# Ledger of designs, part 39: VH-VL binders against Nuclear factor of activated T-cells, cytoplasmic 1 (NFATC1)

Target 1, 183 residues: Nuclear factor of activated T-cells, cytoplasmic 1 (NFATC1), of Bos taurus (Bovine) (p98201r389to571)
Amino acid sequence: PSLPALDWQLPSHSGPYELRIEVQPKSHHRAHYETEGSRGAVKASAGGHPSVQLHGYVESEPLTLQLFIGTADDRLLRPHAFYQVHRITGKTVSTASHEAVVCSTKVLEIPLLPENNMRATIDCAGILKLRNSDIELRKGETDIGRKNTRVRLVFRVHIPQPNGRTLSLQVASNPIECSQRSA
Short names: E, the ipSAE of ESMFold2; O, the ipSAE of OpenDDE; V2, 0.75 times the mean of E and O plus 0.25 times the DockQ between their complexes.

## First folded at step 15 (VH-VL; framework fv_becotatug)

Design x5 (from t3 with light chain A50H; at its last look DockQ between E and O 0.89; V2 from the best seeds 0.88)
Fold by ESMFold2, look of step 15:
Structure x5 (fold): chain C 183 residues (1-183), chain A 121 residues (1-121), chain B 107 residues (1-107)
Amino acid sequence: as target 1 above (183 residues)
Amino acid sequence: QVQLQESGPGLVKPSETLSLTCTVSGGSISSYYWHWVRQAPGKGLEWLGIIYYSGDTDYNTPFTSRLTISVDTSKNQFSLKLSSVTAADTAVYYCARGGYRSDWRMYFDYWGQGTLVTVSS
Amino acid sequence: EIVLTQSPDFQSVTPKEKVTITCRASQSIYSNIHWYQQKPDQSPKLLIKHASKSFSGIPSRFSGSGSGTDFTLTINSLEAEDAATYYCHQYYSLPWTFGQGTKLEIK
């Protein structure tokens, strides 16, 4: 079967498993615009980068951590209409990653390895602001992109179960203000 | 029964672009990770870069400005282009398979036979 | 960048004896290491995955151990066909790197 849609609400804890953000992102990250180059990876307040860990996983197989940009100010957590995750590369990035697209939302895929205690450093994720022409607003919404500038990093992991079913977990970060103002 | 075969010019002039192709047979190129590794004469192995099943790439630090790895799914091939070469780029070049998608452990289970590229006037 | 330092660089070895090759990482890589064998004029061949798991079809005389910064490849009862250069390779942190190699020759 298909994995849960990105706007489906999922728990961060189920049975023995818990997906946790061990190091939260800084509360501000200036997103890059369509006309700019990358603004670099999201950073943590104390220096370094966010980190995420799956607790309770005792199997030997690697898993994939998903990351997408979600809403901060909506009733429900869902993919953000104005921002997408962007893959960062270069000499400051030590973490392997690759992008996928799920229903027009970019999702960054990052390893979770048993040998690394299922912990990942998120030094490979930036935030891209979409062009207004590429934004399709949902019914009842307005294009007030300047005011809709807060996001969250949303992490997911899908854990195969012995019975062939998949257990899915999700956790969202503290809000991140992405406006270009010196806010 | 997957097989990899490198092909391309054995001689490249300094400052020009080294271009190699790896042809994959006995299996599909899709859903796997693919690498280039080289070995200068009498020296050790040096990882050059990866192309993920997604088309994204990562390159070893010295090569980030000169190296491009790409995939042609219709030909079941992936390629390497290394620009601005010097004599230091003389090496045997290997292509390698790095595992199925989401494996992440990057062990190279299949290798090409290698092709020597000499950079000389 | 993580540097892998192998020891020894070269060893002339007697058949049937035990051979130990070490690989030391410049920082902890947990068990994120593979071992490869490269016989003369051949492509490398995968021997050991994630420090200690033998790859399919590898003779039982080959084993790997270690975690953190210190890793060992062991060949019990060395055979003439084992004359080769051996490399460790880390996959913990980009860029992925190889050790400088250990060349084994039969006396």
Scores: ipSAE 0.842, ipTM 0.922, lowest interface PAE 0.7, mean pLDDT 90
Fold by OpenDDE, look of step 15:
Structure x5 (fold): chain C 183 residues (1-183), chain A 121 residues (1-121), chain B 107 residues (1-107)
Amino acid sequence: as target 1 above (183 residues)
Amino acid sequence: QVQLQESGPGLVKPSETLSLTCTVSGGSISSYYWHWVRQAPGKGLEWLGIIYYSGDTDYNTPFTSRLTISVDTSKNQFSLKLSSVTAADTAVYYCARGGYRSDWRMYFDYWGQGTLVTVSS
Amino acid sequence: EIVLTQSPDFQSVTPKEKVTITCRASQSIYSNIHWYQQKPDQSPKLLIKHASKSFSGIPSRFSGSGSGTDFTLTINSLEAEDAATYYCHQYYSLPWTFGQGTKLEIK
């Protein structure tokens, strides 16, 4: 069976498993336009970078953590139409990652390793602002969306089950203000 | 059985670009991680960079401005280009497989035989 | 970057002896370490995965242990064919790095 769509509402807890944000991102992060230079990775409020951990996982196989940019102010969490995750590389990045695209949404793939207690530090993710004019050409977007400059980091993990099914968990960060006016 | 084979010139002049190709046989290059590692004569191993199955790359810090790793799925190959070489780049260059995409632990389970590249005028 | 320091740099041993090679990380890397064997004029060969798991086809006399900053590769009963240079390798954080190597000679 296919994995759930990115606009599908998923729990953060199921059975023995819990996907948890251990360290939250700062409340503000200046997103960059594609024509601009990167503004670097999202930082944590307590210093360093955000971190995520899957609890209750006792298997020996690694998993893949997915990260995408979601809405902060909608009734139901969904991929943000005007913001995308941006992969950060270079000497300041310690976490391995690669980028995928799922239904026109950029998704950052990050390792969750049993050796690390299924914890990942997110020092490889920036935020890209898309042009309003480009997005407005797509159907289904509203004026509210254009004015919405708040996002959340959304994390997903898919856990294979013995019965052949896949258990999917999701957790979203606190809201991040991405406007240029942000402090 | 998976096999890796490095190919390219064994001699490169200073300031030129070192170009190597790793040909993978006995398996698909897709869905795996691939690495380049080098070893200077009489020295230890040095990781150069990785190319993910998505085509994204990460490079070791000293090589970020000079190294490019790419993949050609149609030929089941991935390549290395190292520009502005000096004598310090003289080494045996290895390509290696870093495991399946679901295994992020990046052990190098299969290696090429290695190819010596000498930088000399 | 994370620096891995092996000890000793060189060791000459008699067959059937127990050999211990250590690898110390400059910071905690949990168990994110592999061990490789490289014989003269050959490519490295994976020995131990994830600090303690033997790779397929590796003789049982090879074992790995440790966590955090201190790791050990053990050859329980040395064979003549074990003459090689051994490397530890961390994959905890980029850039991934190797130890400087431990050359093992057989008397």
Scores: ipSAE 0.921, ipTM 0.954, lowest interface PAE 0.4, mean pLDDT 95
ESMFold2 (binder alone), look of step 15: mean pLDDT 91; pTM 0.929

Design x6 (from t3 with heavy chain S31D; at its last look DockQ between E and O 0.82; V2 from the best seeds 0.86)
Fold by OpenDDE, look of step 15:
Structure x6 (fold): chain C 183 residues (1-183), chain A 121 residues (1-121), chain B 107 residues (1-107)
Amino acid sequence: as target 1 above (183 residues)
Amino acid sequence: QVQLQESGPGLVKPSETLSLTCTVSGGSISDYYWHWVRQAPGKGLEWLGIIYYSGDTDYNTPFTSRLTISVDTSKNQFSLKLSSVTAADTAVYYCARGGYRSDWRMYFDYWGQGTLVTVSS
Amino acid sequence: EIVLTQSPDFQSVTPKEKVTITCRASQSIYSNIHWYQQKPDQSPKLLIKAASKSFSGIPSRFSGSGSGTDFTLTINSLEAEDAATYYCHQYYSLPWTFGQGTKLEIK
């Protein structure tokens, strides 16, 4: 069985499991264009970086936390057409991660370890702004999307079940203003 | 059984680039994490860097500007290039396998035999 | 980076004795630590995973324990073949680091 599409609405709670954002990101983060230098990782309001934790997981096997950039102002949460997650590396990054692409959406994969209480600190994720002209050439995108400069960090986890199925959870952060004039 | 074998020159001159290749046999390099670790003579272990199965990499802080790790899936190999070497880079270099993609514990369960690289003029 | 400090640096012991090697982290790493054994002129060998899990093929006399900043590798009854240098390894935070090693000699 395939995993749910990124535009699929998923719960944050199911049975004993809860995917929770423990530390929220700042309300503003300047996204960078591909031709620009990185603006660094998204930070938390109280200092440091956002964090996510899966509660209720009692198995010994690690899981993979997925992170992608989603919409903030749409009726249904979906991958944002004009923003993508950007992997941050270097001496300021402590969390291991690697990048994947799912249906043209960049997804950052991050470890969730039982020996770390299934908690992850998100110090490895920036936000990339795509060119409007490039995205507008794609089918289904609208002017409303182009003017939407607010995003959410969207986190997913897929939990294998004894019956062979996969339980998928999702949680989205508070909105982040990504425009240059944001702060 | 998975086996790793380092190959490359055992002698490199200062300021040159140290180039090593790790050949993996008995299994595919796909879907695993791969590492380089070195050990200076009579010293401890030092992690150099990782290449993920996606091709992404992370490097230890002192080597971010000098180290490049790459993978060649067609040859079932991954490589290390360390530029601008000095005598301090003299060490036994190990390639090592980490866990499967679903295992983020980043242990090193299989090691090459190691290859001594001496930096000398 | 996270610094791991092992103790002792060196230990000479008699067969059948209990040996304890400690590893202290400069900050909490929860249980994100592995242990390795390296015999002379050999590659390191994985002993303990995630602080307490013995790797496949490792004798039962080897065990790991600890959480937070203090970790311990224990050899319950030392064998002559256990002469080696032992390393702790943290994978909690990049860059991943090793302890300086503990050399164990058998009398």
Scores: ipSAE 0.923, ipTM 0.955, lowest interface PAE 0.4, mean pLDDT 95
Fold by ESMFold2, look of step 15:
Structure x6 (fold): chain C 183 residues (1-183), chain A 121 residues (1-121), chain B 107 residues (1-107)
Amino acid sequence: as target 1 above (183 residues)
Amino acid sequence: QVQLQESGPGLVKPSETLSLTCTVSGGSISDYYWHWVRQAPGKGLEWLGIIYYSGDTDYNTPFTSRLTISVDTSKNQFSLKLSSVTAADTAVYYCARGGYRSDWRMYFDYWGQGTLVTVSS
Amino acid sequence: EIVLTQSPDFQSVTPKEKVTITCRASQSIYSNIHWYQQKPDQSPKLLIKAASKSFSGIPSRFSGSGSGTDFTLTINSLEAEDAATYYCHQYYSLPWTFGQGTKLEIK
């Protein structure tokens, strides 16, 4: 692949550039199963929705912000085994987005426009709980059947450089508890 | 040279489904965004919806329950189906190209010539 | 949803005249607006991107300006071929919307 794998550790700051979560998500979001209807988009702690901004970018070309669901309780940040991002559409969503799949992980693609100061409001992202089947082998004495319900929103941006290389940045949100049980 | 051409029935009965196809020639349909826009007689332009290069769609609010946009890459075509039509759906329908993937600015640089669809008994 | 209101709806114009068309957004859209020209019985044609950037091949007499909620398309020294209906189009937030149009006719 020409871009870093989703489990590669990437900095949030490099040279003049910084990818930053300006508005963090709430600490909880009830995810939905594949057989259920959507539970809506992730919301922010103070109301509204999370927002992300790329600082230091002065070129005129749009970029794409990537979003996937990552681990909250592992030593290294990696794609979550049980949750994936789900694209939200409809009357309540103002932000364009589309999905891609990268090595079995859903990635939501979101515009970063110079005319909007490279800032995106994340009103288009929900969290889907995957059903694990017996066909997918699970091992680990203490980990078998253990509910792993905490996630982070993981954002990436890939910035073309004059030398033809790509500079990649990543930032992860505060943890989100995705319990399936009613509070 | 990229060209877009709408095709489909020009007359549709009320309550039935309006179905149109846009054929893209002189370029590939892949990695671009594609739109449908319509214009009722004597009226302005109305954006109907988009299909992204990924196959995802977004539809204008009045059409979310009855509009479907799809793509057939093997035929270099994308299509529109609008169910439960009424006389209010009588319009010229345009297909349009919305730019290369990740452009995001949604400007329409190529348009079809338009096709009139009349909804009448 | 964002409503774009153009003015005037209609205007009779004389060649060589400077013509100004306005578009007002119901909320700030920064510079997220395009302008299109549609001649009678033809498909629309892109004129101006992102409020002020001329599209490739567009005559220099067409210019756009504005930010926030108020936008202007200007035709400096109008030509007879410019008789058309002009539309603004916002791409700031879904659903993307057009203004109602401004029709220019040659006297």
Scores: ipSAE 0.835, ipTM 0.914, lowest interface PAE 0.7, mean pLDDT 89
ESMFold2 (binder alone), look of step 15: mean pLDDT 91; pTM 0.935

Design x7 (from t3 with heavy chain Y33F; at its last read DockQ between E and O 0.93; V2 from the best seeds 0.90)
Fold by ESMFold2, fold request of step 20:
Structure x7 (fold): chain C 183 residues (1-183), chain A 121 residues (1-121), chain B 107 residues (1-107)
Amino acid sequence: as target 1 above (183 residues)
Amino acid sequence: QVQLQESGPGLVKPSETLSLTCTVSGGSISSYFWHWVRQAPGKGLEWLGIIYYSGDTDYNTPFTSRLTISVDTSKNQFSLKLSSVTAADTAVYYCARGGYRSDWRMYFDYWGQGTLVTVSS
Amino acid sequence: EIVLTQSPDFQSVTPKEKVTITCRASQSIYSNIHWYQQKPDQSPKLLIKAASKSFSGIPSRFSGSGSGTDFTLTINSLEAEDAATYYCHQYYSLPWTFGQGTKLEIK
């Protein structure tokens, strides 16, 4: 069957498994804007980068960690209407990744390897502010979201089960302010 | 059985662009990661870059300004372009298959035969 | 960038001998290493994945071990056809890198 939609609410813990953010991002990150160069990857408070680990996984197969940009101030956690994840490349990035698109939301795919204890360093993710012309407005949503500048990093993993079903976990970071006004 | 074959000019002049194509037969190019690796005469292997199944790329540091890897799914091919070549770019060039989708271990299970490209005036 | 240093660069070997090749990483790469064999004028061939997992169809005399910074490829009871150059390859951190190679020749 198909994977859960990005706006479905998913637990971070189920059965033996737990998806955890081991190192949280800084509370502020200037988003990348289309007309300027990249603002670099999201960083952690004490330097370095966020990290995510899947606990309880004892199998030998690699898995894919998904990352997308979610809401921080909405009633429900869902893909953010004004921000998208942006892949960072270059000399400062050691982690492999690539972008996919799920229902108009960019999703960054990142390895989770048993040999690395299912832990990933997120040095490859930036935040892109969408142009007003590119913003999708959902039914019932007004333009008020253009002042919505807080986001969360949202991580997902999909774990194949012996019965052929897939167990899906999600965890969201602390909020990140993407404008400089509050700083 | 999957087979990879490099093709392109064997001789390229300095400052010009080296262009190679890898043709994949016996299997689909889709949903795999694809690599280029080279080996200068008498030297070891050097990883050049990857193209992920999404079309995103990563290149080895010395090549970020000169290297382009691309894919043509309709022809089941992927390609290498290396601009502004010098004699130091003389090597045997290999295309290689990486992992399928979520297989992030980056092992190269199939290789082309390799093609020698000489950079000389 | 992670540097892989192999030892020895070259070794003369005889059939039936146990041969050990080492690969040392400039920082911990856990078990993120593969081993390849390249015979003269041929493409490389995958032998060992993730430090110790044999690839499909590889003779049982080849084995790999190690973690962290020090890794070993072992050929238990060498055969004449094993004369080749052997490379380790790390996939822990971009850019991915190879060791400089270890050439085995039959005496």
Scores: ipSAE 0.852, ipTM 0.927, lowest interface PAE 0.7, mean pLDDT 90
Fold by OpenDDE, fold request of step 20:
Structure x7 (fold): chain C 183 residues (1-183), chain A 121 residues (1-121), chain B 107 residues (1-107)
Amino acid sequence: as target 1 above (183 residues)
Amino acid sequence: QVQLQESGPGLVKPSETLSLTCTVSGGSISSYFWHWVRQAPGKGLEWLGIIYYSGDTDYNTPFTSRLTISVDTSKNQFSLKLSSVTAADTAVYYCARGGYRSDWRMYFDYWGQGTLVTVSS
Amino acid sequence: EIVLTQSPDFQSVTPKEKVTITCRASQSIYSNIHWYQQKPDQSPKLLIKAASKSFSGIPSRFSGSGSGTDFTLTINSLEAEDAATYYCHQYYSLPWTFGQGTKLEIK
């Protein structure tokens, strides 16, 4: 059984489960280019970092939270062609994570532990800006996305079900402006 | 069942690079987390770093600039390189296996026998 | 980093006695703690996972409890073969850390 594609629309609620962003990211976060150093992890408005929690999960097995950068202004949420999640490491990072690639989209995998009430603090995710020229070479990309500097943090979780199926949930953050902030 | 075995030089000179390899048998490197832990003589355990099955790594704070962990799936091995060693790096070095896939509990369920590395001129 | 402090550092006990080793975290780590046993000249051995789950093959006399900042490893009816150093290990926050160890000697 294959998992749903990243451009597939998924609910945040299903049965007893709800994937919720407990702490939203700041409305602005300067993305960095590959030629630049990282600008650190996305931060929360009230200080600290964004957090996500899966509610209604009563099993003892850990799950994996997936994080990718999505569009903010499109009619349907999809991976953003010009921005990718960037894994942050170092002494300022407390959350374990590793990177996967799904259909040319970087996905950060983060632990959800029952011991922690299935809550994750997102202190390991930055935002990488890709070169417009490189992305525009791909078929299907338009100049609309090139001018769009707003993104969302998109979180997914896949929950194994007793019947052998997989239940997939998704929630997206408030929009984040990735360009220079206006005063 | 799965077995881990550390290998490498038991003696390294100061300022040189300590290189160790962990050979895994009876199981695949893929889909597991792998760790390095060391123990100075007469001291406690110290976590050094992890390599995820994706190849990504995390290192303990004191070693972020000196430690590199890598994996060779073709040989079913993973390794560590610790540069600029000093006498303080003298220890028994263990490789250990962590959880499977989404088991993020980061326990060490299987250990190598450990290999003593002495840093001395 | 999160500091784990074990108590006692050393204990000499008689067989068949109940032994309690404590581990205190510098901050709440929920139940993100493991326990290991290390006998002289041997590699550590996993005893307890996630504060209270016994690892496969571990005798029933070993048990773990606690949450938040205070955790306990209990050996009910100590046997001579239990002479070892015991370590708690937190995986709540990077970098993952160990307690300083508790050396248990059997009289």
Scores: ipSAE 0.931, ipTM 0.960, lowest interface PAE 0.4, mean pLDDT 95
ESMFold2, look of step 15: ipSAE 0.846; ipTM 0.924
ESMFold2 (binder alone), look of step 15: mean pLDDT 91; pTM 0.932
OpenDDE, look of step 15: ipSAE 0.920; ipTM 0.954
ESMFold2, look of step 18: ipSAE 0.852; ipTM 0.926
ESMFold2 (binder alone), look of step 18: mean pLDDT 91; pTM 0.934
OpenDDE, look of step 18: ipSAE 0.921; ipTM 0.954
ESMFold2, fold request of step 20: ipSAE 0.847, 0.846; ipTM 0.926, 0.924
ESMFold2 (binder alone), fold request of step 20: mean pLDDT 92, 92, 92; pTM 0.941, 0.937, 0.940
OpenDDE, fold request of step 20: ipSAE 0.927, 0.931; ipTM 0.960, 0.960
ESMFold2, last read: ipSAE 0.851, 0.845, 0.850; ipTM 0.927, 0.923, 0.923
ESMFold2 (binder alone), last read: mean pLDDT 92, 92, 92; pTM 0.940, 0.942, 0.942
OpenDDE, last read: ipSAE 0.930, 0.930, 0.930; ipTM 0.960, 0.959, 0.959

Design x8 (from t3 with heavy chain F108L; at its last look DockQ between E and O 0.95; V2 from the best seeds 0.89)
Fold by OpenDDE, look of step 15:
Structure x8 (fold): chain C 183 residues (1-183), chain A 121 residues (1-121), chain B 107 residues (1-107)
Amino acid sequence: as target 1 above (183 residues)
Amino acid sequence: QVQLQESGPGLVKPSETLSLTCTVSGGSISSYYWHWVRQAPGKGLEWLGIIYYSGDTDYNTPFTSRLTISVDTSKNQFSLKLSSVTAADTAVYYCARGGYRSDWRMYLDYWGQGTLVTVSS
Amino acid sequence: EIVLTQSPDFQSVTPKEKVTITCRASQSIYSNIHWYQQKPDQSPKLLIKAASKSFSGIPSRFSGSGSGTDFTLTINSLEAEDAATYYCHQYYSLPWTFGQGTKLEIK
């Protein structure tokens, strides 16, 4: 059995498990275009960076936290067509990560380690803005990217179960305004 | 059993680029993390960088501008290029396996025998 | 970066004695530490994973403990073959770093 699609609605709680955002991102983060330089990682309001933790996990094996950019204003949460997660590297980044692509959506994979109580600090994720014309033309999106500048950080974790199945959890951050202008 | 073997020139001139290749046998290079570590003569271990199975990399801070790690899945190899070398880059260079994709602990469980690279004019 | 400081730098011990090597981190790294053994003219060898988990094939006389900032590698009943340099290694945050090493000689 394959993993759930990124547009599937998943719970944040199941049995003993809870995927929780411990520290929320700032309400604003300037996304960058591909032709521009990176504007750094998403930050937290109180300083530092967002953090996520999986509660109730008692196994000794690490898990992989997935991060992608989702919609903030749609009825159902889905990958945002006009924004993608961008991997940040360099001396300011302390969290290991690597990038994958799932159905044309960039996904950042981040470690969840039992040694860290299954907590991850998200200091390795920026936000990339795609050209509206390109996305509308290629994907047939009905939404106008110019009017949809709010996103959410979406986190997923897949937990192997004894019966051979996989339990998938998801949690989304508070909305982030990605426009050039601050509210 | 997985085996790693470093290869490349043992002598490099100052300001040139040090180039090494790690050949992996007994297992696929895919789905694992791979590291480069060096050890100057009589000194301790120094982590240089990692290449993830996706091809993404992270480098130690002093080497971010000089170090490039790459992978060739068709040859089951990954490589290191360190530019603008000086005498301070003289060391035994090790390639090492850092575990399977599902294990983020990045322990180095298999090591190459190491190759001495001397930087001298 | 996180600095790991080992103690002692050097130790000369008699066979069958208990040996303790400590590693202190400049900040809390929870349990994100490994231990390696390196014999002369050899590659490092993984001993302990995640502070306290022995790697496969490692003799039971080797053990690891600790959390936060203070970690310990213990060798119960030292053998002559244990003469080596030992390194702690943190993977809590980039860049990953090693301790300066502890050289263990057998009398």
Scores: ipSAE 0.918, ipTM 0.953, lowest interface PAE 0.5, mean pLDDT 95
Fold by ESMFold2, look of step 15:
Structure x8 (fold): chain C 183 residues (1-183), chain A 121 residues (1-121), chain B 107 residues (1-107)
Amino acid sequence: as target 1 above (183 residues)
Amino acid sequence: QVQLQESGPGLVKPSETLSLTCTVSGGSISSYYWHWVRQAPGKGLEWLGIIYYSGDTDYNTPFTSRLTISVDTSKNQFSLKLSSVTAADTAVYYCARGGYRSDWRMYLDYWGQGTLVTVSS
Amino acid sequence: EIVLTQSPDFQSVTPKEKVTITCRASQSIYSNIHWYQQKPDQSPKLLIKAASKSFSGIPSRFSGSGSGTDFTLTINSLEAEDAATYYCHQYYSLPWTFGQGTKLEIK
C-alpha cells in the first residue's frame, strides 16, 4: 500500500492517537546553501532540541517518524519549494536517522520506540536552502525564494491498523524564519 | 536461512587500509541495517558503525575520520574500509544484521563467523 | 557516550545454581538494552531484547530485567553449556556501546 503524498492534508489526532510536538523549535534558524558548510541542527528556544511524541499508542512495535520541511506562509501545508531537511551527523548527535526521497522531497526518518514512550528528540535535522537559480518552481508559483523564507518542521507517523490499513498523522511546528542574517 | 560471511586479507601492514567484505546469502541486503563490530584479542566487543538501508552511515567516534562503510546491492554485499591502521586495529571483525526498516531496536540477530585481521610489518 | 559497566568481570559457577549478571548504565537508557552470549571461539548470539524479551529459541532459564540504569541477566538453573562471556549492549543513544563483558566458567 502507498502512503499519503506529502502535500495531502492529514490530521494530528485520530481516534486514540495524537502526534504532538512537545518542544517547539526556535523561531529563527539560519539555513545553509549547498555551497556552504552545515549550520547545524535546529534548536529549541530554551536550549536543546525539538521533541515529538506519539500519544495513545499502546502496541509493542517501533514506528518511524518522518520529518520534512514544509511551507509556513501558504494556505495549505506542503513541501517547501526552497528548503529541504538535511541530516546532521557527528559527536553532537545522539539520535539515529537516515534520509529518504519522496517525490523530490527529502524526508528524514527517525525512530519512535515504545520503550521511550514514543518520544524522539530531533537533534539530527538541519535545513538546506536551495539556490533560487537551481529550484524548479511548481505550477502557479511566482514568489522567488528571496521572499519565501519561512518554513515549518513537518512530522508524520504511519500506524499499522489490525485491519491491514494504515492510519497517518501529521503535525507541523511553529514557523521558523530561515533568512540569512548577520551572525 | 540468512548467512553472513566476512572476507578479505588476514594480514595488513601498518599505515595501509584494512578492507573487508560481508557477503549476505539466503536473503536480500535491501531494507535492513548492517553493522560492523570488532573484538581485539582477549578483549570485549566494540561497535564500529552502521550503514542504513538508505546508504547513510554512523560511525563510532574514534573511527569517524578513518572508517568507511559501503553497500553494493547488486552483489548483496557491504564493506568496511579502515585507513591508516596500526597494531591497535588487530582484531576479529564481525559483520552483523540489524533490524528491518522500522525495527529501530538494532538487535543484531545474524552475525558472520568473524575474520581475524592482524596488523603487522 | 554511554558507558555500560558489567559486574562481575568473571565468575566461576556450579551447574544448577542461579547466576545473576548486572549491567549499569552511566545514564538512564530506559529499557534500551540487549544481552548477547559469546561462547569460546564463536560469534555472539542474541539472548534478550529490550531488557526482558527473550529472543526466539533461547532456553527459558535465561531472563532479563531492569530499567533506567540497572539491568540484570539471570540464568535460573545453570547448564554446563552456559559457560561463555555475556555482553550488554545499549541502543538508546549514538554511539551504541557494549559493556566490557562477564565471563562465566564452570567449576
Scores: ipSAE 0.834, ipTM 0.916, lowest interface PAE 0.7, mean pLDDT 90
ESMFold2 (binder alone), look of step 15: mean pLDDT 91; pTM 0.931

